# VHH binders against Leucine-rich repeat-containing protein 39 (lrrc39): the designs that were tried, part 6

Target 1, 343 residues: Leucine-rich repeat-containing protein 39 (lrrc39), of Danio rerio (Zebrafish) (Brachydanio rerio) (f1r6i3)
Amino acid sequence: MTGVTVCCGTVNSIKALWETRIKKTKDDLKKEKEQKDRRAVGRLTGAWEDRIILAKLKEKIVTEEGRVILRIEKEEWKTLPPALVQLSQIQEWQLHRIGLQRIPRFISSFQSLIVLDLSRNSVTEIPKEIGKLTRLRELLLSYNRVSYVPEELGCCENLEKLELAMNRDLDELPTQLSNLKKLSHLDLSMNQFTTIPDCVVNLPSLEWLDMGSNILETLPDNIHRMEKLHTLWLPRNELEYLPDNISRMKSLDTLVLSKNKLRDIPPLMEGMSNLRFVNFRDNPLTYDVTLPDLNEDVEEEENDREMFGREFMNFYIQEARKRGSQNFTSVLNVMLEGVSETA

## First folded at step 1 (VHH)

Design d02 (framework vhh_7ocj_1)
Fold by ESMFold2-Fast, scan of step 1:
Structure d02 (fold): chain B 343 residues (1-343), chain A 120 residues (1-120)
Amino acid sequence: as target 1 above (343 residues)
Amino acid sequence: QVQLVESGGGLVQAGGSLRLSCAASGFTFSSYAMGWYRQAPGKQRELVAAIYSGGSTRYGDFVKGRFTISRGNAKNTVYLQMNSLSVEDTAVYYCAARPGYWYSGDYEYWGQGTQVTVSS
């Protein structure tokens, strides 16, 4: 504390300098203290805001059949608050149509998540942190704006259901998705795919695939690798033909090919004894064939029966074989007669 | 053996909501079209909603915009979310399944039905 005088004539000049320094330091300390007090008040306000947000979020948590669910309905949440991390025990997010624009990177904190339903939002990106959700069974992101899928999604080893319908710019999947050994349901409809990705063909447990309303021009020749696939939905594509190996899909029960550009049906499909439902409506098939006997039905679908059913498929194949054989014979006869006439 | 078991019916006030569920067993659920039908006293059974194996849906004129049909192939269950219910929606609601053929003459499976009563 105490000040000392060190010399005579220069003492007043040094005193003035020290007083100026002391005053400046006191002013600086006062400003610093005011800033610290403002920061402390701001921290207290932020902590109180976080408590309010947590209380509001806790009101949206329900427990049903032993599962802790966060359900938000009829509210607009463009982003999820970081305070949500305090509720990391949540096992299911039901956040359908809340205007969500971003999946938070702190999603990795939710190690208990089993179901993530973010359908009908405005999500543009799946963060790589999604791959930390090793317990995740269902990821529902249909009707969003996702343009690519991170390779880390392949780390979600327990994933059974993936829905990515209507993401508009989605046209490819990372090869790492073949690591999803339990995936049985995949919806990629209403996107921009030009082919069924090889990683999808290599999914060993896939039972249900919807790739309708894409721009598929061909099906891969190795489509028969999908040994467990029971349902294949491919309406509203650009398919002009089917590979012969589709006939080797032993588990296929349902095949929907309506609104494509198919000109023929592979004859080997006549041997597909497991097909219970097949739909060829609105395809430019080469031969016009109609089934002679159809029963009446009282349902609204009553009048829309052309080009579907296994009976139609088999009848078409048989008729096409007969008409094709006749046309070939006619060509041969014309060639033989032409040679005879020019002699 | 094929079984369809409906649940979720009950009494609700006009303007309210109910969610019906139908648990299916005994067939390859994912390859079947699933439907909800209803029958009010003195009226014919009518289509409420249908969902096909690829997710395409059909709705009856009187419920379009209010009801949503969905399916969970992993759980072999079809759902009917009923919003903005009116007294005219009072009926027994039936779950139905059709094999992968769409023409009549194929076998159709039906549940026992669940009562929905909407009070004014």
Scores: ipSAE 0.000, ipTM 0.155, lowest interface PAE 18.1, mean pLDDT 80

Design d03 (framework vhh_7ocj_1)
Fold by ESMFold2-Fast, scan of step 1:
Structure d03 (fold): chain B 343 residues (1-343), chain A 122 residues (1-122)
Amino acid sequence: as target 1 above (343 residues)
Amino acid sequence: QVQLVESGGGLVQAGGSLRLSCAASGRTFSSYAMGWYRQAPGKQRELVAAITWGGSTRYGDFVKGRFTISRGNAKNTVYLQMNSLSVEDTAVYYCAADYRGYSGSYDEYDYWGQGTQVTVSS
């Protein structure tokens, strides 16, 4: 507003109105330009951040024995940035103990992945996109928070090793896991399983199974379907008995049953000629059986094998049979004495 | 409780040999699987060799044919014989024990030693 005017107020008000509109239009255009400039600067800043992140990730890539490995150590990465997709040639992720909370769904872009080591993180979910990793041979997810395994994991047709120990809430597996025709090593220890899943029993190539520290009360009657299983690790469960069909596991070399609730050993196990190593330690077996004195030339280690080894197993079976037979004979003798008294 | 004490580490020239020993205490040592792991600066801990209580052995691919793991249960000791050492074998070597047994992951061993340094110069 001017301080002095000599003309009619109507003319001055019209001029002021147009000047105000022109100024407002110029101010609006200036604000729009500033906003566009801010967005352009923001876009440039974002591009620089992506380049910095990508450079940091490239620093963590090493090549060892012909494998391209992403290795992150002693750093916290709760999530993996999308920029990682630019490095899709990576064959191995070694991301142990980085505080990782999620496996990114863009994992499907990593078609060259052979090994995923994500152990000792805070992963709660395996994304269904894991099933796109057809070259994957090893998936290591022990010491995470996984409560559910997607059926799409069954599409990882080259998977040879799966480790899911200590996921606390994990108590079942999808039936589609039986599609893992090359799976030879499975670790499900320290979870909440009450049974060995049928899909595990139906794995045609399984050689090594650890289900120790679960809540197993029984073993399935069809356990003998695991024809290639060489090692079965079942310590710290609630097993009260073993099915007779365990004796039909012809490949079984190692059987660990320590810290269960076993009261007896199936007599048919005496015929398990391939069973080299068996551990019954810390079970409430019905009969107190001590192995006979060993020769003076036997190593000290063999003298200290309490409730351990095939020799113990066979001796226990033989003694249980003898003591059971003596009890039957005693009952029969009482019956016979009752009859003979009348003669 | 199991205590693991490593010994035998030190400085060695490339092409040389070292024997590491791990002494374990505990009533049930014969029931344990034992392993040797190594960790170089800036690298993850990796399996070198493992032996089950039954004597079955497993080796990392880069040491197979050069290193041998063995047990002296009478002494509660496990040994790692390292032959044809190279600069790439330079690391801290850890002894580990697992009551459940044989595992490929270091997260699955119950007990660990303090580590012994092996340095290979050329």
Scores: ipSAE 0.000, ipTM 0.257, lowest interface PAE 11.2, mean pLDDT 80

Design d04 (framework vhh_7ocj_1)
Fold by ESMFold2-Fast, scan of step 1:
Structure d04 (fold): chain B 343 residues (1-343), chain A 122 residues (1-122)
Amino acid sequence: as target 1 above (343 residues)
Amino acid sequence: QVQLVESGGGLVQAGGSLRLSCAASGFTFSRYAMGWYRQAPGKQRELVAAITSGGSTRYGDFVKGRFTISRGNAKNTVYLQMNSLSVEDTAVYYCAVEYGWSYRSPDAYDYWGQGTQVTVSS
């Protein structure tokens, strides 16, 4: 039909356009509500899963001799869930061989932790948050993949035992470790150390040190600062000599130096009256010295006694001095004879 | 990551010789001790030979004088030269990165190769 040029719409087509706009707004609101509902269901599912995980973890908590322990055995846990923070009263983590890849940053919430056993895992990093564990007495991280120790570990003032053996790329320690005034046991064996770190030498309470299977070429001249050290394990290093000041280590009763490159024994070590167990086996010592009365009929047992013991050490020192003195006298006599002939 | 790949195994007549190679990657080879172990069916894995970073060697009693371990630091490879082979040498031979001996647990060897089969026929 004929209509006015500026008003050509019909009531029915205007109605259809409004119905379409209303439907589009309704569909958009429905999609928004569906997305909100999906997020709400996701949040409810996550909370329910966290509740189940927390219940599972609670089943792994045991109390032994008044200590609250989290013990996980024969299960793989690559990471620890944040829900674990609700169990912050735990005093000991026994998480050996669970495939753990990371120590969580929320470890700082576990202010009651006394023992942290994470040995034989795949941990690559010790988080700085470890320094918040001021009650920690034992940190066991041997057989992991730690390449760096954070300076904040020095804040664990009650630490008595630190095990970092077999951490493939570990070759240094932060200077702040010297703040561990109660540390008595330190295992740094099977790493990449080329020296005993100065911070280790300055530990005032250290009694037991193992740095076997490293790349130690020398021992520090100030080694005698470790006044309480009674056990020093240094087998399978690259040591060619020992500093004279090792003789000043008053508390040392056990010294293992097997499988190094030692060509001599410092004569001053003859004065080490407290040294009960010393092992020089498999070193290229200059003089072939065997203690008398070694039973040749006894197999590996008697052979294992070769180049060990204070008696061997003292006998070697005396023999080396005697042969060295003889050689010096021979050289001096040749020189004196030559001077006498030419003067 | 650390990888160890053994090669050179096979079938050989008694009295013959084989040379095994282990190509290492993912670590500073020259700083680590390397070892060769073997395992025959129904037997425990045992030490055959080891070589330190400095070149010092150790051998299992049953192979001493017949086998020689060596290393090529430039090629990141450890070798086992096996001479005067006997039927008793039949086993899968494994390469391992080694920090220490039985004084420290065998669990100290974090990385093992897949192994290479050696079969000695009479």
Scores: ipSAE 0.000, ipTM 0.160, lowest interface PAE 12.5, mean pLDDT 80

Design d05 (framework vhh_7ocj_1)
Fold by ESMFold2-Fast, scan of step 1:
Structure d05 (fold): chain B 343 residues (1-343), chain A 121 residues (1-121)
Amino acid sequence: as target 1 above (343 residues)
Amino acid sequence: QVQLVESGGGLVQAGGSLRLSCAASGSIFSIYTMGWYRQAPGKQRELVAAITYGGSTRYGDFVKGRFTISRGNAKNTVYLQMNSLSVEDTAVYYCAARFGSRYWEGEYDYWGQGTQVTVSS
């Protein structure tokens, strides 16, 4: 502020014009400086964004029982940032329900990975680079949108657990999966399988198999090749019969066959002394049989034991054999009477 | 992580035969598709033959019926049997490995030093 007031119009007009031009020039310079500062801040922001992303990821790393774990919860990550490769020493990914759409091809950089849990996401493909994870023991991809499995997964020779339940369009597996010599647990439930794949039957260490809620019409005749299989879950399929060779599965202690189309139980299954749990519920078995102990008490009607247990299986086999023998005798008598009528 | 060493190249007369070998080391041979490429002076490197772990083969049109690719998985070795050689087959032959046992297509990850094949008329 200057306290000098001029009362001459011409001098005041020239001074006001110069002051206006000076102000406009200063405003233009200020705007140029703000634009330059904004551009400089923009250039720095890229490097800061990378540092912020990396810091954010580091906060999600926990060490539990000597294992380095990346755990992301209650956040959306449709894709994983390339900056994650700087943390390649991670041994476990716990990335459930984060909206993940893609397994990055840079997964191959994570040579220390033992557990990869990507369940309940939107993953559509498993990249071939998965095969470079030779230390991987568990791959959990249930509740995704995977339509095929790459043969390179067969290179994960230390894999012990594979879960691929509820991938909707999955109907086959590559033959190379038979190379998974340590695989003991396999979940293929809620998919579109019409058969148990040969590569699954040929897995030498498989102990637990779930193929419930598929479209299985038959079990393979060579099912007995799964010599270590203890648990077989096959509910909600289209099975009309069981092969006799199921009786040769000496390790089998749990067999769930509920909600199929089974008309009979192979008599040779009576010899399956290792079966502790067997479930035949909701199958159209030819003979209507009920264990006698379930008929003696009205309160037993609320006990849902019908078509369940080894006792039911053995009783059904024995009763079916008995009724079949009686029917055969009746047929023979009719035939003999028919011959007599010819005379 | 894979090293490839070629052998079996040399000088041969037109109509003759040569067998190239490529020994692979340093990784699991079964996870790689193996290929043979060649490059003549002034020409681009071109695919001669490729073989997947499962034994599926692909050949360049100019060698089809004359060359046979095979693999010995127990010895981590790939072979190229070259029959009915012509002067036009003269080139440096390179062994190549591609991660992925399924497909022969795409870029190869590892390359050998090459072995010279010269066919005299």
Scores: ipSAE 0.000, ipTM 0.139, lowest interface PAE 20.1, mean pLDDT 80

Design d06 (framework vhh_7ocj_1)
Fold by ESMFold2-Fast, scan of step 1:
Structure d06 (fold): chain B 343 residues (1-343), chain A 122 residues (1-122)
Amino acid sequence: as target 1 above (343 residues)
Amino acid sequence: QVQLVESGGGLVQAGGSLRLSCAASGFTFDDYAMGWYRQAPGKQRELVAAIYSGGSTRYGDFVKGRFTISRGNAKNTVYLQMNSLSVEDTAVYYCAKRYSYGWGRPSDYQYWGQGTQVTVSS
């Protein structure tokens, strides 16, 4: 009978459902265990990878003249791995031309850093964490892609040298940079500066400044505040005149102004007795001035005198004064003639 | 004389997009950095985005990932593409030529356009 078959089917169906549920629970538990085991193996593999990276970095550490240096040469490192923080005793990074794209934020862990040389890389940003490096003396970032400088760099109180040449998009510096009381060397050449920033003029210890190949149209009137500056390089700018107060820069021995738009030389510069090297080449100076004949005994280095040297500068100033005096006398004669007509 | 003429401002719903343009004249455009600033009522002017002569960019913290600055040197124009706009973006937007005369804050010596109003409604 058909009725008897239906009753037997129901009992067998219930048993099959229970068996299926038990099997699924066992399969799920097995899968969870396998996943946990795979994660444990993955953690072990990650720890070994970190050890390998750290071992490779340790190979790059050298000690020279008592200084612990991380030196990487002829290898590509777009970023530095976090494992590097285990080596925080490093005092100098020499990482030229390694394709570095970022200065890591963990740089703040390297409290012993004295020199950070990252020149000729692809760095686009200086992280604010740079300000934690209070022992830093030299920051070399020339030939990178830096577009701005964080104000926290002003917290690097022991900084003596800052090089930012050829970061074509730099056009300003934070005012906090004036807090760098020990900064003696600053290279801002081959950038987009239209003026010497006020924070630079207010640096009390600055001795060497290069701002060549920028877009400088004027020099600040208070340039004489740079009382210790002995070298000023300003070639390939758009300078049309020099402020009279440049004559008050008593420490200045080297002044390079070649390839500007200068029309005149301030007469007060005649009094700059400490100026040993001055270069005015390739400027549209108002008066065409020829230097007097040279003795055969004069050194060849001195024979390159066209718009060069203190002798040229003083002779130009004297000639400009003579020609200006003739013009003033002519004006006085016209005025006297006018008075005579009215009398 | 330097002239900066902004366009593209207007009213937009939250989540929408808007593109600002700034036509520049009176200077060698390719040699200078250009920027966008904004000022909301009762607040100080703040940097939105800057683009340097070489193409490098920087952004204000509140607009990173949403706004994109670009320049067209052949057209002497700088652009600001604004995506995912919020009511907090409501402000007058100013185009600026970055240029300093040496003393004071660099921002105090920037040449500015007249500004264009951007209003984001909920």
Scores: ipSAE 0.000, ipTM 0.163, lowest interface PAE 17.4, mean pLDDT 80

Design d07 (framework vhh_7ocj_1)
Fold by ESMFold2-Fast, scan of step 1:
Structure d07 (fold): chain B 343 residues (1-343), chain A 125 residues (1-125)
Amino acid sequence: as target 1 above (343 residues)
Amino acid sequence: QVQLVESGGGLVQAGGSLRLSCAASGFTFSSYWMGWYRQAPGKQRELVAAITRGGSTRYGDFVKGRFTISRGNAKNTVYLQMNSLSVEDTAVYYCAADLGYYSGTDYSRPEFDYWGQGTQVTVSS
């Protein structure tokens, strides 16, 4: 209770506290130094790893025709390392069939990119950062798993070619894609589209469109707004009819409609003098029509001319008109006979 | 809307047999070419077997004489009977439908109208 006096206990307590503080401060400084040393080693290790990765990536850079290309072949890269940003002057990525699972968000750092070829990978998402690539001319993402296209893709004002074939869950495009004023080539084949999107119809420079192997039931009535379109590939869809305004597509020289459900050909298409290649094969057309000069003695292997060509199209239209006119005349004659009998 | 639903996959010992089925809906089945493709890890997707509207069949070289494709138009189903299985047959098997037999493209770029989600076949030694 009273073995240690208050005066002696106080002095010893103050010295003990001071000694404890000095020791704790020294221990804290040692721990801080050890932590800084460990962090410095960790930073050096990380920087060294980044240096190795950069050296490996630099080996994959080639310059062809004045263009700096990153080309990866025969290697699996599920993701791209952030260290790649140090090579932001690359103008083309040729990264097809490398097992890539995502486009990195740091893609926005590659302001010099002109061509981005990521076809035949496992990409599920196009990041909004893609819209920062204002110099981009070609985006090749066919044979991936993209289900959604970000509206920011519409900010790629120099885009001339977009390929999104075989992205099995893709069924729509953002309206902002109509802002792609230089887009001339668009491949949307082998997807889930039920209509040609209005934003596609409003593309002012589109020359080539492939929407084969979708679920197109109709073509839009305003299809003629694609006034520069020279090639339209629509095989393997669900089309039952074509709009009359297709005849107003004055630039169209190639039209593939094989393997649809077409029962008729719009008569106005007879005026499409620029159509050099038109294919109606494997459609349930109402009239069985054979060109008199279809083949000379060719084998079945050359039977690709059946329901093919402008000559077939025009002859079918003429024959359908003739048969339809006969039916109308018969109805009119019955009516006229009825009137005559009542007189 | 088209739907292809695969069944019959699983684990089997070498020398064994499996029968795969693919039930189709949303299209006129009798008018479509039906096929089976497979893809093993690190390999390209390859044709296993195909059957036309009229019942004519085609097989990949690695399965000729061992596998048989058939169709039941009344049941909207295509079948793949797999006999004398080997470990090399281990893959994900996909059902596919096309209005015509003719894709006109390279083997690694299939242009079929519709695909199933795939069913795993694993052959143990």
Scores: ipSAE 0.000, ipTM 0.133, lowest interface PAE 13.3, mean pLDDT 80

Design d08 (framework vhh_7ocj_1)
Fold by ESMFold2-Fast, scan of step 1:
Order: C-alpha cells, then sequence, then structure tokens
Structure d08 (fold): chain B 343 residues (1-343), chain A 121 residues (1-121)
C-alpha cells in the first residue's frame, strides 16, 4: 500500500506540472489569437478608412473639356492623403484656399499633371519631387509661405507659367530655372528680391515679368538679354536709375516703374519705338515737365496722359537735354567771359 | 493670420507731440503698404499717412509737415510721429495694412481696433 501511494504521488506531481504547462500553452495561444484578431480588425479598419477617403476624393473629380480635374472648394485639407495616388490620371489640381500646409512628395506619381493651382494656402516648401512633373505647364503658388525654390523645378521643361507672388522670405531662385525654355509668364511680385536674378534674365522665352513690390535697387546691365519680354512690371521698388541697355529691349511695349526712386529717364529710351505704355508716376524726377496741348481744366485726362504712352517719356527726355544744354551754355559763357577778361 | 495692434495714444496738450506704434503679426508685413487713418466723432474716416514696401510715403493734406510715418523692419512695426498737435487732431487713429499691389488695390485691407488721441486746448 504505502509503496503504491509513493508511486502515485510522483505521477500526480508530474501530471500537475504537465496540466500547468498545457494550461499555460492554451492561455498563450488564446492571447496570440486575440492579438492577431485585433491586428486583423485594425487592418480592416485602415482599408475601410482609405476607401472612404478615396470615395470623398472621387466626388471632387470633374471632367471638363476632356481634362480630369481635382477641385476642392469651401473645405479645409491641411494635407493630402496617400490614397490620392490611386487617382494619378488627374491632369489639374484646383486646390486654392483650402488651408494646405504641404505639397506631398507623392506628387511625383501625378505625371499627367498639367496645371497645379495651390494659390492662397500655407505651403512652406516645394518638394524636389516637383521636378518629375515633366508635363506641367502652370505652377500657381502665389500667397503661400515658400522661402526656397528647389533646383529640380528646372526639370519641368514644359512649364509656361510660374506664379510665386507674395511668398514671405523668397529673395532668390536657383540657377537651374534658366533651363525652363518655354517659360513665358513669371510673377515674383511682393517678395524680397533686391535684384532680378540672372537665371530670370537668361530665360529665352520670357514675355511677361512682374517683380513689383520687391526691394529692387538696380536693374542688371544685361537686362537686354530678355529679347522676347514685352511686359515688365516693376512698381513699388527702390530703383534710383535705369541701365542704358534697357533701350536695347526691342520687344518691350509695357514698362511700369511707378513708386520707385527714379531721378531721371535714360535719354537712349527715346529710341524705344515698340514702347507703347510706360508709367513713371510717383518718382522724384529732376525736371518738372508739362505736356503741351493739354487742357489744364481736366487734371484726370492730364494725369492719364502722363501715365500712358511714350509722349511723356520722350517730352521729358527732350526737356532734360534742352535744360542741360542751357545750363552748360551758361557755364561756358561765364568761362569764356573769364578768359576774355584775363586776356 | 493678420493682426494689427496700435499703441501710444493718449491725452496731450495743444502744441505737444505723440508717437503712435502699430505692430503687425505675421511673416510678410514688410511687403504690405501700412498706414494710419483717423476718425473724429460724427466725421468720416480720413487718411493720415501711408508707407509702401518701397519706402514711398503719402500724407493727408492737414498733417503734411507735422506728422512723419516710418517703418521698423525688425518687428513689422510702423510709427506715426505727430508734432505740433492741435485740437482738430483729436480722433481715434486706426492702423491699416493693404496689399502693396499696383494693378489695383485689393479690398482685403486689414484694420486695427484703433487708439484714442485727445488734444486739449
Amino acid sequence: as target 1 above (343 residues)
Amino acid sequence: QVQLVESGGGLVQAGGSLRLSCAASGSIFSRYAMGWYRQAPGKQRELVAAIYSGGYTRYGDFVKGRFTISRGNAKNTVYLQMNSLSVEDTAVYYCTASYDWSRGYLPEDYWGQGTQVTVSS
């Protein structure tokens, strides 16, 4: 009896340890299954959220004149979701005034993009991936917070219009922008530029340039390299003089220089036969000139004539030469009288 | 995004001087045309002075030679130095900021709450 009890006690001890091990293994498997089920539920929830976001984005896609457009209006989208890459066939983004803070790096997936309108947002950075958009014709980023333009923007070889007006600390552009051989329209107004960048002067197709409301003190001597430029808007800068080579800009028909610090008009500008509209208003010009044949009782027409056409410019140049010649003649006469008295 | 806060108003005797300050919050105010308007009770709001991003200044006819507008670059602050004050200068003075845009002034002008200036005889 006693020997059988001792043998049964050993077996029961082993059995208790085995039962404990089996229970622990079952509990571990149950915990693993619960954790796996929770991960599976999490995956299902994420896929469902992506489908909902994608459905909302699809509702914002319109097709107009065969162009696929993503248009968001009267909604705030601080960021664009990665699910948007499933709609890479979009040719135009119209995302103005949506509170956008970032251009996504996945923008490079949108190789069909022709127009990117992100104006009046809070964008602080243009990603280097912008350079992958080789079909892009228009990039509209005015009224954002961009302080730096990546050199990769120079790879957008089909770009025709670039608008970067009102972008806080923007004061320079990368030299690679001179590679934009089709760029005809450039708006850099309301920034911090102290000069027209050399890369801008070297743009071979540029027709329209606005650099108003910057801190331009001078225009570059090589400004005449902009052979196709017909419109140059430079109001509200710090310009004290114009380079003589401005007279060599044979395509220039519109030149706005109002609200600068100009004290004179280069005489060579008299030869600018294509210049149709010029505005010298609100400059501290040295000579007071009045256009002939004006009705003095009609100040508004008089002011309009002073702002428009070559008439004021040419008359000022002629009067400045005449008054300068009269002053020189007076000095020469005094000198000649002095010589005559000393003879 | 844009806030304009005026300071420096108060009571002053005729012939005295005051300096008004306007502090603009936001990163781009160096590019805005900024200035001062005033409004006396029962009168329309009138231009006192304005300064443009290029440093060009404009003054109302009644303050030319007496008032000077200037800009502090470091703090996006504009100052109005008011000398030889008269009882007729008594008004609420408003700081304003508008886009410095020669194509046409935007209707999106920003205004401060105003600061009272009272000139006693």
Scores: ipSAE 0.000, ipTM 0.145, lowest interface PAE 13.0, mean pLDDT 79

Design d09 (framework vhh_7ocj_1)
Fold by ESMFold2-Fast, scan of step 1:
Structure d09 (fold): chain B 343 residues (1-343), chain A 122 residues (1-122)
Amino acid sequence: as target 1 above (343 residues)
Amino acid sequence: QVQLVESGGGLVQAGGSLRLSCAASGFTVSSNYMGWYRQAPGKQRELVAAITSGGRTRYGDFVKGRFTISRGNAKNTVYLQMNSLSVEDTAVYYCAAGWDYYRSGSYPGDYWGQGTQVTVSS
């Protein structure tokens, strides 16, 4: 049903409200005119400054091997000016260590970009407009302040290399990153990850992964889905054990697990025939094993062989099996003796 | 952030000695791979010496027996003792750091100093 609301006021109150409105309208018009005049002066000043900035940026453009590169060195640029859009044919940005705080949203205009190197800056956000860069092959954002990766990065279907090392607050990735079908190199080291994200495990072309210096407590049981992974760097994490399915990673050649909390090595790893470089240093392994038969020669080596190499891994597994069997037998014998002594 | 500051470069006569120092801040030198690289005008940057977290050393063929890499009394300092210097040793010397010594030479590029000039006169 229809309701009627009636507000009553005096004639003097209505007159006062009208006078107030007239005064406010005049004040608003004056303020709008002043602001419009300021904007007009600002537009003229900005246009002249944009011409100077654009000329300066053009001096930073080099062409090497047919590639158009924007290279800035030994200068501070906290932001990139919108005038840069006039140079949208640039194929590579080399803008490391310039103090950059923002990736501009107008980056979507740079459809020819193949390499975006913004490492060692102060970038806090990757804009969703990054997803418009369908030609992008390399995104280098290590040593920034990124805490969030937009799902639109998954639209960069030609991306082959992603480096996000040392972005102190980064602890997760969007599931859409599994759409990066050509991604072969991923550096997530020195961040706050507590697990390897499912989207990373589901990357079909990943060959090289660094997640060292995170807070990884476990590896996912489906880690073997990374069928092409040849190199896995996991030093300086909190890993207490390895899943048995790590033994099913048939392509794995290099596995670095130094400075974790590993107490044992999975026995199934003895079957990892492609594993050439494996590092277990600085882990609290349960059994103290000595390798008396590995090297009698006095030769200088790049590597310390203690807790390193497949020979160490296999020998440890064999010794752990022997000592574990003896411990089980001892426990069983104590149980049997206990039963025999119960009279 | 990690910072590397080189010192000790300068002009020296052939047959002389120099000691370079690299002071690191933001991480512990003794638990990481540390290296010295050099670049002469018109030449590629090359490895001079490296020391691993385990203390093992590696040297470029042209400096073996003449140069020694070491960690000093401070954990965050690495040194390059350069003896029997020749004119061919003239270059800008760079300090580099990496997180793990099993990362096959590419990671030592993650942290670089600004370099220090060494000039050997005949």
Scores: ipSAE 0.000, ipTM 0.200, lowest interface PAE 12.6, mean pLDDT 80

